# VHH binders against Protein DOG1-like 4 (DOGL4): the designs that were tried, part 92

Target 1, 232 residues: Protein DOG1-like 4 (DOGL4), of Arabidopsis thaliana (Mouse-ear cress) (q84jc2)
Amino acid sequence: MSKMRNLVEEKFLEFYESWVIQLELYLHQLLIAHNNNTMSETELRHLISKLTTHHKAYYTAKWAAIREDVLAFFGSVWLNPLENACSWLTGWKPSMVFRMVDRLRKSRVVLVEAQVKKLEELRVKTKFDEQKIEREMERYQVAMADRKMVELARLGCHVGGESVMVVEAAVRGLSMGLEKMVKAADCVRLKTLKGILDILTPPQCVEFLAAAATFQVQLRRWGNRRHYVTHS
Short names: E, the ipSAE of ESMFold2; O, the ipSAE of OpenDDE; V2, 0.75 times the mean of E and O plus 0.25 times the DockQ between their complexes.

## First folded at step 9 (VHH)

Design z67 (from v72 with S31R; framework vhh_8fcz_2)
Fold by ESMFold2-Fast, scan of step 9:
Structure z67 (fold): chain B 232 residues (1-232), chain A 122 residues (1-122)
Amino acid sequence: as target 1 above (232 residues)
Amino acid sequence: QVQLVESGGGLVQPGGSLRLSCAASGFTFSRYYMNWVRQPPGKGLEWVSGISRSGSYTTYADSVEGRFTIIRDNDKKMVYLQMTSLKTEDTAVYYCAKYTDSSSTYPGFDSEGQGTQVTVSS
């Protein structure tokens, strides 16, 4: 079990490093596209599609990994302390991306009224889905506390292999519950991203994706610099 | 400290193949993502391909996808670029570069090698 956990962490660390470096490559392309008004709509849609596929690849790899060891995603070794401090249920908080959308109102290409209305509807739905998950997590934490107390009581009263089996079963139950919560949160993330991209024009999509990728990459770089200084 | 020595370039006809090599020293090679970048005549640096620490993950520029293969040998501290179906547009000086997150570029890389010239012409 502990050997399996170490293997999952090691594999996902290499995957995530590669994934972020590929994101940096796409960010470079997004910044060129954003600053250059000569790219065709077809070319912009192709670039947006590459970013969408890249984000989906992350969740494909993540869901495979959490099936093996969801606890690795709580306090992840492939994330620096700054990235971990900014996490909500093992990733970005869905409603916060609308702050990046708000920047589009200050861009050279203004959002039309129909887009503003659809984005506000999506924001409300995203916040609702987010709060539903938070309520489910609270319920899970209450259930976890009850289970832990029962297991501690059993461990104190029972001597032998049966006590170990009960504890292991409780840990498996905890992992299964967390896996469901993480997948639910990731589904909200993917729905929110898809919804925004479906509402925005290709140039607006490029601007939005560039802002999101810039934040993610720079947050990692800032946190990595601090880690080097504190551990040198 | 860090040294990257590229080799294997040359003159080749369109449709031909070449294998580039990069010998690394002065750092823990197996802990770094490695890249190939190129500079065509009169143009800026263009990222070509990258490979993760153990070689499990590779990525390629759209212009070379399906034609180039990046490989590494951590025991020998080498990274290779196997190039097939070469085009005149592939003519460039090719550089091996260690990934860094300290660069102002995306992706970040250190251009520390002398490069190897690849010329594709009839």
Scores: ipSAE 0.686, ipTM 0.863, lowest interface PAE 1.0, mean pLDDT 86

Design z69 (from v72 with Y33W; framework vhh_8fcz_2)
Fold by ESMFold2-Fast, scan of step 9:
Structure z69 (fold): chain B 232 residues (1-232), chain A 122 residues (1-122)
Amino acid sequence: as target 1 above (232 residues)
Amino acid sequence: QVQLVESGGGLVQPGGSLRLSCAASGFTFSSYWMNWVRQPPGKGLEWVSGISRSGSYTTYADSVEGRFTIIRDNDKKMVYLQMTSLKTEDTAVYYCAKYTDSSSTYPGFDSEGQGTQVTVSS
């Protein structure tokens, strides 16, 4: 079903399409770097820096957009239904990136003992931060249900500007609560990503980033193919 | 049917300038990211530049950044590549390509045009 897009949705749709296409360009470079031993450590660090900057640019744009309309990020129009179904608080679930890390443990290049220990410490911390946000979400959903019930009751009882003022205050409260939770989740995402990259060597960072980008791009392509007409 | 017609290529000396044009038809032009890609003699396809649906975002290959500018005119259904400070290494057939996510490549391109030849030689 076609729905009207607001200005935040329209602007972020173009930003996100552009951001994903740039990610595909970086993924191409990561795959070349991963398959070839011709790049210097300096060149690998430069490529890793480009990816880090690219992810930071996403959160800069996202946080500006959620300040205007956080609800646009719940059931986003710039994501296909498969991407939306896989979202946890408007993005990837932080603990899931450790599945990409597990591939490095099974690679022919062995992680040293110190790296394994630091990655496990980071995994535990990430899961605890994630669970804390999940508890906050449950608490928010309960509070939201109670507020919505009270607001619906008040809308039925008052005919004037008093009911409008109460609804406006409640909507502001809802939006601010969601914005705070989304930013908290995004902070866990950024801390987890930075933590992994700080522990890994440059070749391991390239392998990790290539795996993560491949998954993100392929999930989008698989979801988009749901509407693809194939001619046999 | 999707149709892309490139023009504006030619022979130019190193340090020269050219403006390439691409006329699009058969699809909703303003809904797609557009690209310029090139194929140097004896080499594979190389992505050069891209532009978002409204023109708000552009990106360039490291080899052309600061020298090339991509622009689009959605009313005319045109995309352009303004090339300056041309180098011998820029010699290639240049193709206009519509973005697609159904390709096996990253990024994905649809190109059905004949291309336009750019030769940088003294």
Scores: ipSAE 0.719, ipTM 0.891, lowest interface PAE 1.2, mean pLDDT 87

Design z7 (from v72 with T100P; framework vhh_8fcz_2)
Fold by ESMFold2-Fast, scan of step 9:
Parts: C-alpha cells; sequence; structure tokens
Structure z7 (fold): chain B 232 residues (1-232), chain A 122 residues (1-122)
C-alpha cells in the first residue's frame, strides 16, 4: 500500500523487486549448469562470481537504506508476511544455510573429509557469532523498557520544544543501535557465504547457490500465493 | 480486464532498427515490473528485457545487452523496446508481459498480449 510506505520504503521496494527478478534469472542459469553438468570450470566460476556480486549489491543498497531508516527493515513492506515471519534480524539466519550445505553430502558432487571438517568449523563459528548478536538484541529489548525510556515516553505525552528534542534524540539513538546490530548480522551473513564458497568446489558452489536461491524464490511465491487465496 | 497491446514490429534488414510499443490497460501500471519476452519460430518463450516500476532499474538478456533499450512512460501506460543492430536470431513474436504476483512457472511472466512480429532477414 502506498499509504503505508515512506520514501525509503518506496525506493527499496523498487530495488528489491528488481533484485529478486534478477535472482530468478540467475537461478535459471544455476539450474541449467547443475542439471546438465556441461559447463567448464571457467564458466562455472563466472556464474558464481555473478551471484556473489549480486548478493553484495543487495547489502550495498540495504546499508544505504538503513542509514536513512533502519525501522523499514523490521516488518518490510517489500516482503510478504511469510518472508517477514522467517526473518532473523532483517534477513536470513546465517546458520540456516548449513542445511543447504548438508544436502551436498548425499549429492552426486560429494564433499570430501577435509571440506566437511572446514564446514563444521565454520558452522561453529557462525553459531557463536549469531549468539553474540542475539544477546545484544536481547539487551536492546530490555533497555527499551528501562526506567529512562519509560520516563521519556511519559514526557513525550507533554509536548514542548525541549521535551520534543529529548524524545527525538532518544529515538535517533535507538535507531543507531538497531543499525549497528543489523550491520553486524549482515557481516556474519557475508562472512558465512564467503566461507562456504571458499571451501566448496565450483560445481558444489553452483549446487549450493541453486539450493539457496530456490528456497528464497519459493518462499516468496508460497507467501504471495497464500495471500491471494485468503483474500480472493 | 488486463490488456497489453504490442505494436511496431515488421520486416527489417540485419543491422537495422525497430521500436516496439506496448499499451497497457486494466491494472495499476506504475505498480508493476514490466518485461519484453519473445518466441522465435519453433522455440519456447525467451525473456528479453525488464524494467522496474519507475524505470530506475533495467535488465537485459545477454543476447541483447548493448543492442536493446527498454523504456517506460507511466503517465501514458506505455513500455517501449528500442532495438538496434538487429540479427537474424532476433526474429520472433515479441510480447509485453507484466510480472505476476505469483506464478508456478519460471521465469513467471503473465503474458496478456497478442504480440508483434519481428522478422530480420536479407
Amino acid sequence: as target 1 above (232 residues)
Amino acid sequence: QVQLVESGGGLVQPGGSLRLSCAASGFTFSSYYMNWVRQPPGKGLEWVSGISRSGSYTTYADSVEGRFTIIRDNDKKMVYLQMTSLKTEDTAVYYCAKYPDSSSTYPGFDSEGQGTQVTVSS
């Protein structure tokens, strides 16, 4: 709805829609590469590079947008309710992608022992980094309900130049705190993605990226279809 | 009630140019990502180009990158495809298609138009 969208939301909605459509096009190329197994190593690396660049473009745009309005990313208007329900700190939960990696163990392109060990080490580190961020988010939620915030909320009911400025400064501080946590979560996401791709061979990278993109695209389609059916 | 009417096709020599037009009606045009899709003789549908709601983002198939330009005019509810350096491989029926809210088919186009024929031959 246009009424529910501010300028940052409208700009990112347009960007995200275009980004997902391009992801679907790349997914088509990944599935052809995976199913036919006819591409050279150079061709596979080029395709993997396209996907890596595409994901980096997302975070470049996201970080520019959250600098303006981080709250737009909590309950995003460019995501359907199902996509929003599956979000962890405005995006995918980093440790979840190891479920996609586990599928490679039983595929035609089997993981070797050295890769399994490196992936397990990365999984442990990723979970540890997630727990640190979750503790920060918990502290943030507790801080929002502390005596200082309750008093500021009460003062906000008694508007005046000085009181308005104090409330605005507090809200800005809260937004800056959320921005730092979102960026920290996104850094874990990027490190996890890079770590996995560095461990896997090009054919395994294609299979992994295809699985991840398939999940993202299907989740969007499932959520959009359900929304239509319940309201038609 | 959704309607897309394509025009501007014709016979052109290799290296020539054509400008295709798509007139949209029956939906909130400015709220949809728009595409050009083509069907060569005896082949399936091939996605060609896409344009975001305001026109800020465009994307092209590798086969047409640098040769085709997609443009939209939201006030007139029009999408255009400017085609240059045309090749015999560009011979196809060209369709204008909006991106659907949901689809069971990949790439998930909703093609409502009758198309416009482009023939590139000597």
Scores: ipSAE 0.466, ipTM 0.759, lowest interface PAE 2.2, mean pLDDT 84

Design z70 (from v72 with S52T; framework vhh_8fcz_2)
Fold by ESMFold2-Fast, scan of step 9:
Structure z70 (fold): chain B 232 residues (1-232), chain A 122 residues (1-122)
Amino acid sequence: as target 1 above (232 residues)
Amino acid sequence: QVQLVESGGGLVQPGGSLRLSCAASGFTFSSYYMNWVRQPPGKGLEWVSGITRSGSYTTYADSVEGRFTIIRDNDKKMVYLQMTSLKTEDTAVYYCAKYTDSSSTYPGFDSEGQGTQVTVSS
């Protein structure tokens, strides 16, 4: 049992529980704002600011945690199997949020042509940044099959002392590469979120954030429900 | 059977303090996020405060931030709400509620007790 890994998992499990429940609170406020056209622009901007601060707090905590143990974020214990199955490099796939943006085109709040153009430009850039990271991950996975890694795997058949230390040192080295890729993916996520919010009006931002939060919360609830059924 | 029993309410003057208690039984208390919710006269349920399973993180509604403190004691299966600087707007029936993801509300919670009445008036 890795003591450091266990500690990171314990701390982030509780952080994430609190973070998701706060997201549910903000979702409630977003749904009220979305269904109420009497809120001022100042009130809407304040609510949007609370959500952006909340998402930034998540990445601040995540980046601190991955410095200690990035592997805790691959198959995370704080996520159910459905959430893990929908994960791309430890989080949401950046290009997929444009599916939520597409719902705004069918909404009461109409996107103007200039916004549609900027969103499409952002979608294309996000996809290219995403594909660059996917190529890096592919290279990383292929590099696992080099002679040195195969030799270390053979040494891992022995228990005790030097063999254990050598294998764990190699895993730590691999973790440094994963940390870099996870942070790169998170930077694409943050740039994509900021880019969308910069293009949209405050009412459109509220609708987008409500859709995103609803999906995140409901995906978690659906995954938890399926766990109950499998253990009847 | 899940049971939550609230106590500690009463009549108090504006600026006063009260401590609410919730005794839990019938479930693994230390595995659940716990909430305080309230229902003012003639209004719907309002979420007030929450606390994670070990007590490491707490969350408060904007209306009570800086005035209320939520605490839990897992050995005693108790959750508490320490209320200070009480206002007339804090008048409500207060319920202790176990977090649930099966509710239609955000955040999700179960309200299963009789509640405890807090009346803030001069």
Scores: ipSAE 0.643, ipTM 0.846, lowest interface PAE 1.2, mean pLDDT 86

Design z72 (from z71 with S111Y; framework vhh_7z1x_3)
Fold by ESMFold2-Fast, scan of step 9:
Structure z72 (fold): chain B 232 residues (1-232), chain A 122 residues (1-122)
Amino acid sequence: as target 1 above (232 residues)
Amino acid sequence: QVQLVETGGGLVQPGGSLRLSCTASGFTFSSYYMNWVRQAPGKGLEWLSGISRSGSYTSYADSVKGRFTISRDNAKNTLYLQMNSLQPDDTAVYFCAKYTDSSSTYPGFDYWGQGTQVTVSS
């Protein structure tokens, strides 16, 4: 049983590869800005804006793709097995991003008490929103195992007109529920990212974004390297 | 036995144009994101432009955006860079580079040719 790529998977695979390579280019610029300390505040704000626009472009493409095939995002073909294993509702777990803030060990600008307080308030709110989505996911999993779904699965074993139409309607309902949950999770991700960037100064934003991008790129490379070593 | 061969460089006047070509062999060209990079005398490598597998997505460095156009012909295993409005600071050896995630740098590149020299002067 090999998973056949559909049109949505092929198009998003090409998009995502390009998106990650562009992220690596931005990471290079972030590391230069951090190490050299030669960029003006306006130049730093422009670089930060490029990164936020880049992340928004990802969600624009993702939301267009999930309208066509949300299931492509569960066990994605454009992600390696390590990236897929670390996914929470088709992406990064929002609360985990605060670990990047905590690991600003190379920062030359210390967080002031007011920023620490605002970041903790944001962390609590993010965790609350995340838990709400997790409860919806639990309800969805329970609904998939109810008596009606079991009956539909049995009917799906019989090919022929009426059974096919009933199963198709149920699958569409399940897909719409998943799309709603994925979009809710992505909204929490975007609100969390914006919230952090609004609290931090431009030099701190550069350090945060560099740490986040480094982690994302390294996770991908570790997973790809394991595949090469295992296959050889 | 991956090979990338760059051609089309030369001497050109400021404001002039050149079209570079890169012919790929030894790998499935249509499966890889491809890039153009350059190295000016006494300086490090500078990324200029990249293109996705089918050509649906392209990206450019700020220094060349609006002046350079990247394209590819997968049937011919060839990558192109159309360079317009050339300036003296565009003088460099130009390389085509296949993306790799095995590099210790960001972004990761492979270089297999000698490059093609572009000189912009009067």
Scores: ipSAE 0.647, ipTM 0.857, lowest interface PAE 1.4, mean pLDDT 86

Design z74 (from z71 with S59T; framework vhh_7z1x_3)
Fold by ESMFold2-Fast, scan of step 9:
Structure z74 (fold): chain B 232 residues (1-232), chain A 122 residues (1-122)
Amino acid sequence: as target 1 above (232 residues)
Amino acid sequence: QVQLVETGGGLVQPGGSLRLSCTASGFTFSSYYMNWVRQAPGKGLEWLSGISRSGSYTTYADSVKGRFTISRDNAKNTLYLQMNSLQPDDTAVYFCAKYTDSSSTYPGFDSWGQGTQVTVSS
């Protein structure tokens, strides 16, 4: 059977479509800034600030949505299968951005030794934070299976309203745990992004953000084309 | 066969107001993100505002935020731009533009009309 969208999913799908279009418009500005060297430092800082605000707006909307239905973010209907295959705990994997930074260093980004050292320190810290969250998620999944099995076995002896109320309480508890986990992962994402931007110069920030936005935009467009999505 | 027709432009004094309309045909208007873009004399295209398919989400360029309001009526296939506190530097040709599908190879606008002229002068 096909997946059907609930109201939270429909609202976030429309939000996400709009958010990606705005990201594409910012990407156009980033590419103009990257391809010519005429923009002042003030203009570059302003553009970087607009993108950081844009990413923060995404997390504001996401955290509001997960308070209503965190499960909507596991197998998100607003993401195509390719985007979903590349997801780690409802979003991008923080350590993957360092591969992007490394690729840029071989092309056009000129980094001084002090920046290389700080980026490597940030990479190590980010991987440590990721592993900590992965262990917590693994523990959560094992605990969830144990709790669900025990509760289902216990409820097998009871039928009716009492059973429904207990199931609702259990589901609410599990959802709260997932919400906390997703927010923890998002905090690592935001700290990693901020850390990279704090280390890089404004022109380097523009190159990094352009690469990140290009990857995100292309991944979405490639995935949508593979599935022949219609919208008419 | 996609058509966008902008109307409502004209001459207005500084501090005045205008409401622009854009009538869409040849596609399912209610399925697309819509935008307003302008081109001032001797300048390039400037994106001003965008609106999601149902109207639930809007965004604005800093130059017009607080002065302009984008809206849509999907039953009438019409996009609007309410312009208040108009300034001489708002003088431009105003275009409504349909954003390309997310399955297209390149992002951007794939359809827009001839535009409507707005002149802000004394």
Scores: ipSAE 0.725, ipTM 0.898, lowest interface PAE 1.1, mean pLDDT 87

Design z8 (from v72 with T100Y; framework vhh_8fcz_2)
Fold by ESMFold2-Fast, scan of step 9:
Structure z8 (fold): chain B 232 residues (1-232), chain A 122 residues (1-122)
Amino acid sequence: as target 1 above (232 residues)
Amino acid sequence: QVQLVESGGGLVQPGGSLRLSCAASGFTFSSYYMNWVRQPPGKGLEWVSGISRSGSYTTYADSVEGRFTIIRDNDKKMVYLQMTSLKTEDTAVYYCAKYYDSSSTYPGFDSEGQGTQVTVSS
């Protein structure tokens, strides 16, 4: 029902639906591996590699899409309202995954002191990188309300083609700034994920990935089952 | 009402080929990811393959990768499963499904079809 602006949304919606279905299949394999002592270290490493590749594929597709239309990722049509409410800069908040790591302390597979120390160091670094991005977003939001942008908004209220062109240029500039920030946030996400997996043993990686995937899948199910109806 | 009608099953020898068809009606077919799932005799449901809305992305279970190909025709509202190099363990009732939850304790799918029987034996 619309024009070219919906093409990115339609394409990424199709990709994301397929990506989530594959994640659910991998989650099933992770749960089988976690509950059974039949898998070798080689088999566990292969499964972990599949999940790592799967997450990298998501960011490859996302970065291609945000190059075309970053605004599609703010209030995404492929996410339900609950998933959107839980998003931080178009994805999961990096520091929040350490809550999934905390579940490992309550599992059968316990962390050794050296791992706890490394995870705490990673947690601090992740929070630092996250805060830096939050400061950049605050500056971006302030810049949007800048006197110059307010004047451009006034021009956009006029019927003339010259006003339309000036407003379009300003919006394009804002989109480029958002693209840079989203990519920076995604880089923190990927570094955090890699750092956690590098610290954990293969069985611990399986438990961590199972916990993370379970949360993502359950959040989607809860949002889909419990309708959020806006009253107006 | 959602309706999925599977066909194309039959008796085939090991190493043989079959093409299954699924005719969809009662929903906007081109807006849904479609799946093939199967139920072997005396066993639970097993997810086999899936295809995205336009057919741009396909996924396969490790057990069928390289042997099966999932295809869709949105104009005809059809999903196909081309099966080659069939094995005795592929013997099952095959169902076409709009939704499959493989991570639940009781995995299930949204299918109103009767399925189509595939028997691989010598």
Scores: ipSAE 0.441, ipTM 0.725, lowest interface PAE 2.1, mean pLDDT 83

Design z81 (from v115 with L102S Y111S; framework vhh_8fcz_2; at its last look DockQ between E and O 0.18; V2 from the best seeds 0.00; counts 0 for: pae O 7.6 > 2, placed apart)
Fold by OpenDDE, look of step 10:
Structure z81 (fold): chain B 232 residues (1-232), chain A 122 residues (1-122)
Amino acid sequence: as target 1 above (232 residues)
Amino acid sequence: QVQLVESGGGLVQPGGSLRLSCAASGFTFSSYYMNWVRQPPGKGLEWVSGISRSGSYTTYADSVEGRFTIIRDNDKKMVYLQMTSLKTEDTAVYYCAKHDWSGSETYPFDSEGQGTQVTVSS
């Protein structure tokens, strides 16, 4: 059965499809830049800036949508099941990007000791922030089963109508918490990304961003193939 | 066999315009992003422009942004590059290149045609 989409889902789906297409175009640029040793530092920095701006645009749109319906992002219809399965609080897991950085280290990319140290520090901090958010998220999830909701659940098998207000209040409370947590998670994502880009040289940034974009695009493709999903 | 045949190059004065064409065959054209790249004299290959599979989205190098326009016709299996306000630094051999991320290609320009010469000179 096809899930009926609300307005937020429909609009964001349209946005995301376009956003991903543009990401793929930027990925091409990143790959070209990575294989082109003639590009100047200024050119590389400009490309990096384009990518960062693109990501910022995503979060701007996301946060606007979240204000309308944060629940739409828990079960994102614009993602395939594989993408959803890999999602942490409606997005990529911040600590995951360090695995991509590790790949750089194992490749022909040479990181100086100072960079390695800073990256490790950032990794630890990121992990800590993730854990903090997870704990808070759990609290909100558990809080959904408060006294009123539990009582309602007990009675709800036999009673209708008047219970709607209680449920709506509970959902509003949860939604407020979820919005807070999603924003917090997004902040960690953005800080982590910025942190990595600040540590890496422009050529290294390009390689990193290419790897990240590749992973995102491939994950989508793999998931689509598996579930026979076609995207425009 | 993958074939990309570029045409439309020539000699033009600064400020002039040219339209390049690329005829594609031997592959599922609509499944690939298409690109234009160029090789200036004595320099390496540089990327110029790209267009999405459907043609709905385009991107350009900073050096050509606002001056060049890339379009494609999937029915005809053609890619075009409209060049305006040409500069001497645009002098190069221009190539059409495909890229498919679903494949094993890590470099977007593994298959290139013969290219077409663009010379901008007063």
Scores: ipSAE 0.017, ipTM 0.407, lowest interface PAE 7.6, mean pLDDT 88
Fold by ESMFold2, look of step 10:
Structure z81 (fold): chain B 232 residues (1-232), chain A 122 residues (1-122)
Amino acid sequence: as target 1 above (232 residues)
Amino acid sequence: QVQLVESGGGLVQPGGSLRLSCAASGFTFSSYYMNWVRQPPGKGLEWVSGISRSGSYTTYADSVEGRFTIIRDNDKKMVYLQMTSLKTEDTAVYYCAKHDWSGSETYPFDSEGQGTQVTVSS
């Protein structure tokens, strides 16, 4: 028994593996920068810029892939659209990144009052943008319920030609709306990341990026330890 | 058993070119991301370049970007490193390595091959 992946899934999964491997290589550089008290501000900013560019490259590739098939990124969402511990519109919920900042603040990163205020302002803005997107998702949840009825109709319950054309138009409309919503969520993710890096000092940015990279690499390895079948 | 055999090194003048080869055996070659790493005289291992399973995605260290090209041939189970505009700083023993997700969190390379010496000097 195996799972057949479409071309979009195959292309993006290979891209993501390469992307995470490169992130792992950058993590090595971040750890060296963390331990090297003699790195100049210019050297730190260059490394931070490389990480920023790397994250932008992820979204560039993702947006090309969702243009071809947004549904490839919703594994089981059509069967269980609201269930997920850590997945929200094909990625991390944008505000979840502040948990990482909060954790670093309790352990290693010392923030001044001005930074704390700016981070709280950014957190509020990020949550507001999330709420806007969540309202659109609720609208799509209603459409997903109607989509289940559409799937039953497509199986040939009663076909008058008119029903088929309405179904096809509805599916195209839902797919286009989902693409727009996923891109909006990704824009919030990217703007929130950039906002955090603008508020933090270069050494603090290195600590934050190292923590984020460690988490992403471990999440990839965690998925592999679950014995996911890759020989389909 | 996994084997990686590097070849193609030699002595070359600055500005010259070389093409390194790596023959792989003992594993499903097309299932693995592959790398070139190098060890300059008296220094530790330094990552040089990597290539995805199909060859669709390549990446390079800043010091070699624009001068080196990584290539793979999954049918022949080979990975290559085309080097041009060589500098004395490129002098090193070069190894190819398979990426292993089970490695440590630091610099997870499998470089058990003997390597191939590249020397760039007048």
Scores: ipSAE 0.542, ipTM 0.810, lowest interface PAE 1.7, mean pLDDT 78
Fold by ESMFold2-Fast, scan of step 9:
Formats: C-alpha cells, structure tokens, sequence
Structure z81 (fold): chain B 232 residues (1-232), chain A 122 residues (1-122)
C-alpha cells in the first residue's frame, strides 16, 4: 500500500504541476481575449473548448489516481498548505464559483434577466447537491466511530493473520466509500461548471473562466509565498 | 547558487534547424518543471515551451507547435530545445527558466540564464 501510495503521489504531483502550469497559460489567453474586442465568436468558442477539455482531463487523471489511492487526495503533497486548507472533499466547493459569477453583473458584458434567473436556479440546485454530499460525509464519519470500527481497531493491534485480514478488508471498504464520495463531489463540480458555461454567452464564459483560473493560480502563489513572508 | 547556462544559438537561414541546450546547476533539477522563453528584438518575453519533471508532459506555444521539441536529461541536468522549420519571427534571445510559483506575474519564472541569441535571416 505504501509503495502504491508513493507511486500515485509521484505521478499525480507531476501531472498536477503540468496541469496548473497549462491553466496559467490558458489564463493568459483568456485575459488577452477579454481585453480584445475584435476576437470572433468562433475564436472565443475555441478557447472555451480548450478550457473545458483541460478541466475534463484533470478529472480523468484524478479518478484514475483515486482508484489506486484516494487517501493521497486528503492532504495532497502536490498542493501547498493554503490550497489544502481551502479544499472541500479534495477540491473546490461547488457553490463558491457563483461568487465569481456575481462579478459578471458589473462587467462590460452584462447578464440579462433570463440568465440571472437560470444562474440562481443552478445555484440552488448546486447547494442542494452539495448538502446531500455533506450528509453522506457525516454518515461516513459516524460509521468510522462506531463500536464495530473501534473493535476492529483493537483487533488490528494483534499479530494474528486472521485479525490482520479483517482489518485490511475494513480499511479497503472505507477507502472505497471515500472514493465514491469524492467522485460524487467531482460530478457536482463538473455539472456546476457545465451549467454555468451553458447559460453564459462566449464573452461571459471567457470572463468567468478567467476569474476562476485567476483565483486558482493566485491561491497557489499566495500559499507558496507564505513561507517567504513568514520565515524571511 | 542556482545557475542556468544556455547555448547553441547562432545565425541560420529560414527553414533551417538549431538545437539549444541549457545546463542547470545549484538545485535539484529533477524536481522542477522547466521552460524555454524568448525575447524578440524590441518586444517582451514570450513563453515558448515547457517540460515536466520526468519529461512525461510537454507543452508548446501555438506559434511553435509541430516545429519545436523540448527534451530533458535529468542525469546530465540538461534541457534542450530542438528547433526545425525556423522562421524569421523566431529571431530572439532564448532563455531557460525554472518554474516558480512564488512570483506575482502570470508567467512566474525563476533563475533565467544569460540567454542564447537565435537569428533567422537570409
């Protein structure tokens, strides 16, 4: 397990670093597009497509990695402490992106009333799905503290082969439960992202994606600078 | 002390090829994403290409995609840029840069070397 955990962490660290660097490159393209009134709708749609493909690639890689070791995503070595502290079930909290959407109301490309209504409906649905997952997480935590789990932890202190197998089976079951919850949270993230992009026009999508990427990149920079600021 | 030393630049005709080299020292080379960036005469810095820690992932600017190949050799602490089908627009000073997340800019690069001049002209 320790060998598999180390390998998963090493591979995902390299993938994630490359992924977030590419996100920063896409952010540069988004900022140019946002400031350029001459970009065609086809050019904007192509850029939006690059970003959606990029986010899908992240979840494809993540789900492959959590299949091998979901615990690697709780306190990830590829994230700085600030990024880890801001995580909700191994990623961004789905409802938080609506704070970025709120800024579009004051942008050059103002939201029409029909879009505002659809975004509010999506926000409510996202909050509902989010709360459902939080209830599942609470049930999981309660199950971890149940008398049966406490007894299994006691048995794990003995060298006997049969008790070792029972403890290993229980730990595997718990990891599978975490994997399902993480995937459920990621599905809400993807559904929320897709829903927002489906409601917005191409120029508004560019603004939204730029805001989201800016926050993610800046959170990484702020966390990495913490050591410079606090230890210098 | 972190050092990056670029070499391999020169004068080449359009359609020609060059291989740039970057020798790294003073840090754990295999733990960093590496970049090539360039500065054309009278213009700002332009990101060209990047390569992940083991070389498993590479990325290229649209302007060089299909023409340039970035490679690294962690045992030798080297990163290379193989350039083919060179255009006059590729004329620039080329820099090797270690990626650094502590920077405030959109393209945070640390320890840019002295650069190597590439001139594409007939």
Amino acid sequence: as target 1 above (232 residues)
Amino acid sequence: QVQLVESGGGLVQPGGSLRLSCAASGFTFSSYYMNWVRQPPGKGLEWVSGISRSGSYTTYADSVEGRFTIIRDNDKKMVYLQMTSLKTEDTAVYYCAKHDWSGSETYPFDSEGQGTQVTVSS
Scores: ipSAE 0.633, ipTM 0.846, lowest interface PAE 1.3, mean pLDDT 85
ESMFold2 (binder alone), look of step 10: mean pLDDT 81; pTM 0.839

